# Ledger of designs, part 3: VH-VL binders against q9zst9

Target 1, 202 residues: q9zst9
Amino acid sequence: ATLTPNHVAKSLAGTSVYTVSNSDNEFVLMSDAEGAKSIGLLCFRQEDAEAFLAQVRSRKKEFRGGAKVVPITLDQVYMLKVEGIAFRFLPDPVQIKNALELRAANRGSFDGVPVFQSDLLVVKKKNKRYCPVYFSKEDLEYELSKVSRSSKGVGVSQHIMVGSFEDVLKKMELSEKSSGWEDLVFIPPGKKHSQHMQEVIA

## First folded at step 3 (VH-VL; framework fv_ustekinumab)

Design m18
Fold by ESMFold2-Fast, scan of step 3:
Structure m18 (fold): chain C 202 residues (1-202), chain A 120 residues (1-120), chain B 107 residues (1-107)
Amino acid sequence: as target 1 above (202 residues)
Amino acid sequence: EVQLVQSGAEVKKPGESLKISCKGSGYSFTDYWLGWVRQMPGKGLDWIGIIYPGDSDTRYSPSFQGQVTMSVDKSITTAYLQWNSLKASDTAMYYCARRGLWFGDLFDYWGQGTLVTVSS
Amino acid sequence: DIQMTQSPSSLSASVGDRVTITCRASQGISSWLAWYQQKPEKAPKSLIYAASSLQSGVPSRFSGSGSGTDFTLTISSLQPEDFATYYCQQYHRYPYTFGQGTKLEIK
């Protein structure tokens, strides 16, 4: 059996992103690159959503009244996506910089929302394995700093793997049980994994 | 230390049966899928398939479905690749490899290989 | 099945050279591409996962790039131990498939 939407949603509980809604509590949509589809914008930083709101207000008189920035959790976003609503994420630029540094690329761009993982940080509870995936590289580095130091001079960053959040979600949706992808739990920015795991995993 | 140790070289005649092995150590055998890869002399890598030791679930490449059988014996942390009737075209190096997890779900550790030679 | 095509099939280079090897998927595979190195008479070794991330212990002269269908492996300053055959592999969808390989030879 493949992973259910509910399983994927549970892995995303507790992480807030920010969007713009109108006075009727409807998402403010933007056109995609081809102009053929309406897409909601979700920002990992509140300030980026505020900037988008200011841009919308300057161009469209209808939004000068009741439009506002609204937080929404990623599990709620995922369920809306399952119901057919399209979204585009705007990542934290600090994490984009972190991802590019880990890739050791001189030139390049990072497509999607960076997420970080380490095979040195796996949580085991009874017969269940959980793999924390971080939206903040700094949060993962903090947890790894508590792991034994390498005698070979290998830094903490050498044990960090980077991926695209959008690609990871797609991979989870394609994978069957016992594939390992069912183990993932996304850690909200600014939280210790122990705190978040206690809140999500009873 | 993760290790995959394969059985020794085999010389067989067409029509004979064969079962080669791959013994895992240094990790939890039932937590990782194990795969098999064929490399014909002077050629590239051909993905045969993978098996999950926890429940013996298998995924074969269409090219190998029905040609070979993958199996495991959890009690001795060993995987097997088996032919009922060998052909000369089965002559190749056969590698076993562990499939990693999560962002690294590619073949992360490899056995040394088992050379199978089928000739009259 | 997803077909993986590498180019060139072989190339000759000298120590210190910058070399690039390309890999093309017949359909979109996002970032789910690995690169392997196989030295003569040895089993393959994983170098890169998720198209661009180095495996632990792999020298920083190796780098990967690309997404979707077009991918590149680069060695910035070739060393004697780098003469080997390189393979790409997609792990987006079963069956996982390899490219045909690129043999990197001393000139």
Scores: ipSAE 0.490, ipTM 0.782, lowest interface PAE 2.5, mean pLDDT 85

Design m19
Fold by ESMFold2-Fast, scan of step 3:
Structure m19 (fold): chain C 202 residues (1-202), chain A 120 residues (1-120), chain B 107 residues (1-107)
Amino acid sequence: as target 1 above (202 residues)
Amino acid sequence: EVQLVQSGAEVKKPGESLKISCKGSGYSFTSYWLGWVRQMPGKGLDWIGIIYPGDSDTRYSPSFQGQVTMSVDKSITTAYLQWNSLKASDTAMYYCARRGLWFGDLFDYWGQGTLVTVSS
Amino acid sequence: DIQMTQSPSSLSASVGDRVTITCRASQGISSWLAWYQQKPEKAPKSLIYYASSLQSGVPSRFSGSGSGTDFTLTISSLQPEDFATYYCQQYNTYPYTFGQGTKLEIK
């Protein structure tokens, strides 16, 4: 048995990304490499969405006056994806750099949106397991520093896993129960771990 | 520490039934899927399937579907692999292994193996 | 089923050598690739998961790389205890499939 779309969406609540809409509140779509499909662009940085808006306005004069950058949460994005809308994420380049540094032994590009996880930060409450997954390596390291100071003094970098957000979503969609993928809670960039986990666990 | 301890070697004739066991300890038995892997003499590893001890849900490799049955007795933290009628081609080492979580959703701990020999 | 092919099937090396073993998937598996070590008459031991992450307790001389279809396991400075058969395994799609194995022998 796979995870429901609602379960996946709930794990993504609270994380904002940025897109461009027209004056009718419709997403501004791009063509894929072949020009065969329409795809929405979602930026993890507002400034990247603003740059995209400027580019769209310079090439398509019909977007003048009404086109704007709008925030949308990842749970909303996920439900739109379930409805058949294709999206491409533009990750934070700082996090791309962080992912490449963690995978220094595997040189190359990083495809997708980096996410970071540590087994040392897994929380058990109400007979359930919650596994936080971070869009910001810095946020994860901050939480690990608190555990490292109060625990066994194990090296922080040895306990950080980096993966692709897109790969994790696919795994969550296809994985059976008790695979651990149902445990995931995505932590919004810049939000305190304890605050977000308190809201999720209730 | 996590341990998986398997039953001892078996020598059987074609057509006989057999049930081998794998006892888990050092972890929450019902919180992890448990898998079985076959290794024929001098050959590589073949994935048989996995079972969830919490409710006995199973997922078999297509090549093993209907050939063997996986089951568990969670009261003694033990998993079983069973044949109703053995064939000579079932001769192999059989490993049980725990399936990990998240990015480690693979076989993270292995039993020592049970050698099954089927000959007339 | 996804077919996993390892290269070479066997190799001979000396203590201190750098050893590289390759694994190729017949379809894209992202980074859902594990490496196992099996010594004679022993059960396999997991070494690497998610293509490049070391299991706890595994020496740092072991490293994994790759994504998609092409993967490598590297031992930077071979030790006597490293002589074994190594297996890759994809865990992207059921059924999970193993490579045929690479036997690492002393020269």
Scores: ipSAE 0.490, ipTM 0.791, lowest interface PAE 2.5, mean pLDDT 85

Design m2
Fold by ESMFold2-Fast, scan of step 3:
Structure m2 (fold): chain C 202 residues (1-202), chain A 120 residues (1-120), chain B 107 residues (1-107)
Amino acid sequence: as target 1 above (202 residues)
Amino acid sequence: EVQLVQSGAEVKKPGESLKISCKGSGYSFTSYWLGWVRQMPGKGLDWIGIIYPGDSDTRYSPSFQGQVTMSVDKSITTAYLQWNSLKASDTAMYYCARRGLWFGDLFDYWGQGTLVTVSS
Amino acid sequence: DIQMTQSPSSLSASVGDRVTITCRASQGISSWLAWYQQKPEKAPKSLIYAADSLQSGVPSRFSGSGSGTDFTLTISSLQPEDFATYYCQQYNSYPYTFGQGTKLEIK
């Protein structure tokens, strides 16, 4: 028994990403090198979406009049992906740097959107376990600092695991019951951990 | 903190039954899947199966389905691997290992191994 | 079943060398690949998870890379304690499968 699309989508509620739409509220899609596929671009930073919009406007007169950056939540993106719409994520470059530093494996690049997790932040409520997964390493470190204050500055970074968001989603989709992957809840960048967990578990 | 301690070496004859053990400590035993891996003398690692101690659900490698039985005793945090009738080809080192969670759902902690020798 | 093939089956190296071991899956496994180290007469020890993420306590000279079907384990500056057999393992789908192992020997 694998996790349902609804379960995966609910784990993604509340995280906004940014895309470009035209004046008819339709996604501005990119073509691959052969023009064979239409791909939507989703940015984790609004500034990156604004830069993409500026590039599109400078190259294509058609987009001058009404194209704009719009937010869309990851649960909505996931449901559109389930329906067959292809997307490419543009990660936050700061988080790419953070992932490369933690891995010490590939100094040139990171494939996918970095996400961060720690076993020290597991939440238990109503006989269920919830494991927060962060899009921002800094947000995770902030929460770990609250736990680690009692231990007087022991190695906080030793408790952080890093992975690719895209690979985590695929793993959740393939996982059997009681695997632990059903526990995951993605924490929106900049949102307080306790507030988001309270909203999701309610 | 997390430890898996296996039973001692066994010397058996073909046709005999055997049950070896793996005792977990330092973690919530019923919250992690536990796996078994065989290593024949001078050979590589071969996955046998995994068991979830919380409800005794099992997943076997097709090569081992029907050849061995995995079980657990939650009261003493111990997993077992059992043969009804041993063969000379069962001669190997047998490891138990905990399957981690989330990003680390590989075999993260291993027992020391139990050597099983089957000869006439 | 997904077959995992390692190359080479054995190699000889000197302390200070850069060593590369490869692992190929017969089907796409995304990044769900682990690397293990096994010293003589000892149980395996996990080194790398998710193809490129270092396990806690593992020295930074170890690194992993790859996705899909082709994967690499690198030891940037070989130390005496690194002479061992290394195994890759896919954990994408059942049954879990290991590579045949690469034995790293002193020259």
Scores: ipSAE 0.280, ipTM 0.714, lowest interface PAE 4.2, mean pLDDT 85

Design m20
Fold by ESMFold2-Fast, scan of step 3:
Structure m20 (fold): chain C 202 residues (1-202), chain A 120 residues (1-120), chain B 107 residues (1-107)
Amino acid sequence: as target 1 above (202 residues)
Amino acid sequence: EVQLVQSGAEVKKPGESLKISCKGSGYSFTSYWLGWVRQMPGKGLDWIGIIYPGDSDTRYSPSFQGQVTMSVDKSITTAYLQWNSLKASDTAMYYCARRGLWFGDLFDYWGQGTLVTVSS
Amino acid sequence: DIQMTQSPSSLSASVGDRVTITCRASQGISSWLAWYQQKPEKAPKSLIYEASSLQSGVPSRFSGSGSGTDFTLTISSLQPEDFATYYCQQYNSWPYTFGQGTKLEIK
């Protein structure tokens, strides 16, 4: 059996992203070039959503007074995506830079939202294995610094892998139980994995 | 440091049983899948299967299902690959490897290999 | 099972050359492809994961590209230690499958 949408959503609990909504709590949507598709914009930084709101207000007078930036969690976003609503993510540019530094030979751009993982960091709780996946490379580096001893000539984490959040979600949906994909837990930016695991697995 | 150390070379006759080993050290043995790969002389690599040491869950490649048995002994951080009745076609180098997690889900550390020769 | 086919089966090159090896999957595997290097009488070594991500400690002259069914491994400036057999491996679905290998030989 493949992983359920509810299982995937649970792995995303606690991570906030930011969008623009109107006075009816409906997403302010963008259209593609043909005008056929409506796409919601989700920002990993609140300031990016605020900049987008300011742009919308300056271009469309009908949005003045009612539109606002609202937080929404990734588990809620995922369930809306399962129901057919399309979203586009605007990632944190610091994490894009981090992803490009880890990838060799691909000069220019990183497609998708960067996520980071280490084979040195696995957590056991309630006789289950959990593999934390980070939206912030810096958060993962901090956790890895606890595992390795501080030493002259080290000072840099070496066991970090980078991937696309969107591809990971698709792979989780297609994977059978016991593949390892069911072990993933996404860690919100600015949180330690122990703190987050306490909140979502309690 | 992560290390996988395999048992020594074996010379056997058809019909004999054999059990080879792969000992892990330098990491949480029960937290990572362990895989077995066969390489026949002068040929490429073939996946035999993977085992999760934490609960002994196994996944075999279809061509090896029923031909070999994978097992682990958590108390000595050792994985095993076993044949009940060897065939000449089992002559090959056998590697064990530690599987990475989801992203970059590949075998990142490999044992040195165990050469198995089956001849009459 | 997903079949992986490499081209060419063997290739002769000189130090300093740019070398490309291709790998084709019998069905779509997204980006779930790894590349391995194997020297004679040694275990395989991981080079690239998720089609284009370089394994830690692997020289930057190695690069990977592709998605779906067609993938490429490139060595931008061949060094003496790069003469080896190279394998692609899909991990989109079990069973994981390797390509038949590409042997890179001195010209």
Scores: ipSAE 0.005, ipTM 0.491, lowest interface PAE 10.7, mean pLDDT 81

Design m3
Fold by ESMFold2-Fast, scan of step 3:
Structure m3 (fold): chain C 202 residues (1-202), chain A 120 residues (1-120), chain B 107 residues (1-107)
Amino acid sequence: as target 1 above (202 residues)
Amino acid sequence: EVQLVQSGAEVKKPGESLKISCKGSGYSFTSYWLGWVRQMPGKGLDWIGIIYPGDSDTRYSPSFQGQVTMSVDKSITTAYLQWNSLKASDTAMYYCARRGLWFGDLFDYWGQGTLVTVSS
Amino acid sequence: DIQMTQSPSSLSASVGDRVTITCRASQGISSWLAWYQQKPEKAPKSLIYDASSLQSGVPSRFSGSGSGTDFTLTISSLQPEDFATYYCQQYNSYPYTFGQGTKLEIK
């Protein structure tokens, strides 16, 4: 692998996900399917984390007074994962629907957190290439609409590709230099790519 | 919109030199790796190598290292595959193909091919 | 080098059939696998990237699945224009390697 954990973490800066913590600021963990491991649940929507908190509170009285939904950034999550802490992501169901529409026909499910990109959106700064990757298909569509306005005759609606966030992270970790995977920068939902890129690329 | 246009068919004798071309248009030529693939008559696809036009960095298949040279001319958005001394075993169809980036990391656009025939 | 083995080398099928072609890697390649279609005397055409994602403009009857070492390409209802040779390709590591190809012939 040629990408350091620090490089991967920096590509994830600024994206918030939501988890449940107790009054001591410790994660509320779930057991995996076999009951052998404790895993943290990270939701891309705050309302999904609130639903999980309500479930925890209904089952155990000790969580009713002190447990709360807290945001954590994906770069922090990634560094905790590097240190051996296991997490499971709960994606935005709107983005699951978007991913299924882009997959081959007769697919009933999408495994993982959908992310979207287009080779029509490449940012060059300080003679280095950056590729924005979106957690929201709608955000990418908005940026592509601006490219269409600037370049007449370009049909941008067909230039969106979909991947699994978890698989993309693995590919970044295993990639060699100049493969292109080192170019990726994840764009937080609802944020303009130009604004985020200015903050990431000083 | 994206197009790769290759040079025409070549008929050569063993020992002769040859340089075939692949001209890219409709995209940022220096931003994508460009690959070369050989297909011998009646056989499957065999990867030769890739070149990054931005800095001429190359990756060759071990089977082709020293047999051919990949190069580019950025000013005319053209890639080349060159032999110093052809052999009869070089007879094949040669394709150039753009390597897509990131989620499209496959050979996403292909040239029409250049047929090279080497016979005495 | 990673060896890619396709099975079968050839198969005969009728229009409307469900066809499955398999591809095995000699070592784990995650999902770094592409599928290509090549018609006689034509350049290959990309069908599937990332093992299971369909290229834009490719008919929805094509689908891919698998991860690690075992992969499949499925055509759910074969059409006349689908008779061609199909290739898998790994792009996990250099050198890139193709399977030997599967020729799909009319029965």
Scores: ipSAE 0.251, ipTM 0.689, lowest interface PAE 3.6, mean pLDDT 84

Design m4
Fold by ESMFold2-Fast, scan of step 3:
Structure m4 (fold): chain C 202 residues (1-202), chain A 120 residues (1-120), chain B 107 residues (1-107)
Amino acid sequence: as target 1 above (202 residues)
Amino acid sequence: EVQLVQSGAEVKKPGESLKISCKGSGYSFTSYWLGWVRQMPGKGLDWIGIIYPGDSDTRYSPSFQGQVTMSVDKSITTAYLQWNSLKASDTAMYYCARRGLWFGDLFDYWGQGTLVTVSS
Amino acid sequence: DIQMTQSPSSLSASVGDRVTITCRASQGISSWLAWYQQKPEKAPKSLIYKASSLQSGVPSRFSGSGSGTDFTLTISSLQPEDFATYYCQQYNSYPYTFGQGTKLEIK
């Protein structure tokens, strides 16, 4: 059996991304290249959404009055995606830089939203295994510095693996239960895994 | 330190049964899938299957389904690969390997291998 | 089953050379591809995961690239200890499948 949309959504609970709404509290959607499809823009940084709002406001008078940046959680985004709404993510450029540094020998750019994981950081609750996946490399480095016996952070980057959020979600959707991919829990930027998991896992 | 230690070389006749072992140490044995890979003399790597020691869930390659049985004994952190009736075509090096998790879900640690020779 | 085909089957190169080994999947596997090195009479050693990420402890002269169906392993400055057979492996879907291997001989 494949993982349910509710299981995938639960793994994404608590992470805020930022979009733009109009005065009627409707999301401001972009048109694709053909002008036929609506695509939502979701920013991992609030300042990037503010910049987008300023750009939209300069071109469309209907957004000048009540248009605003609003947070939405990734579990809500995922359920909207399941219902057929398309989204494009704008990643945190600091995390793009971090991802490229971890892939030092490769040429080119990083495609997608970087996420970070370590097999040294695995949590057990009620005999279930959970693997924290981080949107911030720095948050994972901090947690690893506490787990390692050499807690001075020596060599912590050697234990960090990087992937694309979009690829990971797709792998979770296609994987069988007990494949290991059901173990993932995405950790919001600036939050410790122990605090977050107490809020989303019973 | 993560280690996978396999049982010693085996010499068998066709029709005999055999059970080889792979003992894990230095990690949580029940938290990682363990795979088996065959390498026939002078040939490449051939994936047999994986087993999850926590609940004994298995995934076999179709070409090995029904030919071998994977099992585990959690109390001694040991995985097994078993044949009920060996064939000459089973002659090969057999490796066990730990499957890493998630982003690193390749075979990250390997046993030294068990050479199985089946001849009359 | 997804078939993995490596090219070439064998390759001879000199120390210091840049060596490229290719791997092609019969179906799209995104970036779910690993590279392994096997020295004579030894167990395989993991080199690269998710097509392009180096395993801890692997020398920086090794790199991987590609996505979808076409993948490459590159050794930027070949060393004597790199004499080995190299295997790609897809882990996108079951059954996991290996390429047939590329034997690298150092002149």
Scores: ipSAE 0.104, ipTM 0.653, lowest interface PAE 5.4, mean pLDDT 84

Design m5
Fold by ESMFold2-Fast, scan of step 3:
Structure m5 (fold): chain C 202 residues (1-202), chain A 120 residues (1-120), chain B 107 residues (1-107)
Amino acid sequence: as target 1 above (202 residues)
Amino acid sequence: EVQLVQSGAEVKKPGESLKISCKGSGYSFTSYWLGWVRQMPGKGLDWIGIIYPGDSDTRYSPSFQGQVTMSVDKSITTAYLQWNSLKASDTAMYYCARRGLWFGDLFDYWGQGTLVTVSS
Amino acid sequence: DIQMTQSPSSLSASVGDRVTITCRASQDISSWLAWYQQKPEKAPKSLIYAASSLQSGVPSRFSGSGSGTDFTLTISSLQPEDFATYYCQQYNSYPYTFGQGTKLEIK
């Protein structure tokens, strides 16, 4: 890959996910499906991490004092992954529903964290191209409605593509310069994309 | 809206040179890679290669490296596929296709094809 | 180079049938697989990207699944306009490679 870990990490700056730490400031770990590895759980919704903490506390009394939900940004998570730390994401179920609807598939599962992109949204700044990738389909739809400069919005969903966050990161790592994958910037849920782009590009 | 329009059918003899074209419209020509795909009569699709019109950077399939040349003329938003010396085995339909970006990093829009027949 | 193998090479089916076509990559391509439909004497048309996502305007009877090395294309209720040749293509790494194609014929 010609894209550096630093480049990938920069594209992830500003998006918070939530995990549970113990009183020693260590991540509360889960066993993987095979029971062989310890992995950290990272939730895209704070309420999901709080629910996980409540479950841990109800099972083990030692976590009732000192364990808490801790925010961590995706660029920090990515650097931990580069160091060899394993993690599992728990996506927002609203976004899982949105991804399944875009696939025209009513299956009850989506593998990975949904992310959304449109080739109609291209930001140019300092003679460079940036392509926003959204964790929230609703945020992307809002931005697409502005592009038409009319109240139509009727055809905007036809220009939304969906993918898995984990697969997108892997593709960025494999990609060469001028492939387009270097253009990606991940937009935090609920944040105005112009504000976020201004913060990460400068 | 996005269109790729290819040049017409060609009938050639072995040893002759040929240059076929693919004209893009309805999008930023220099912002997308453009690919070429061969389909021999009754056979499947063979990826020839891709070219980036912004700087003429190319990626060829090993099977086609040295056999054909891809080029572009940005001023008329046109890509070319060229042979210096045709062989009978070059008889095929040749498609140009735009390679999308990001999640659509596949051949998202195709030209209608150019039939090349090479016979003595 | 990544080899893409489709199965079956040809399939006969009737309108209303459920049809499944498979595609296998010789190495891990994550989800970077596309499906194309080619009707006689026409250019290919992209149907599915990222293994399982439908292109705009593609009927919901088409679905894709799989990851890594094993992938499937399913048509839940075959229509007359679906008789065509279908190709998978990996776009994980250069050179991009197509499967040999599956010809879907009327029974």
Scores: ipSAE 0.388, ipTM 0.745, lowest interface PAE 3.4, mean pLDDT 84

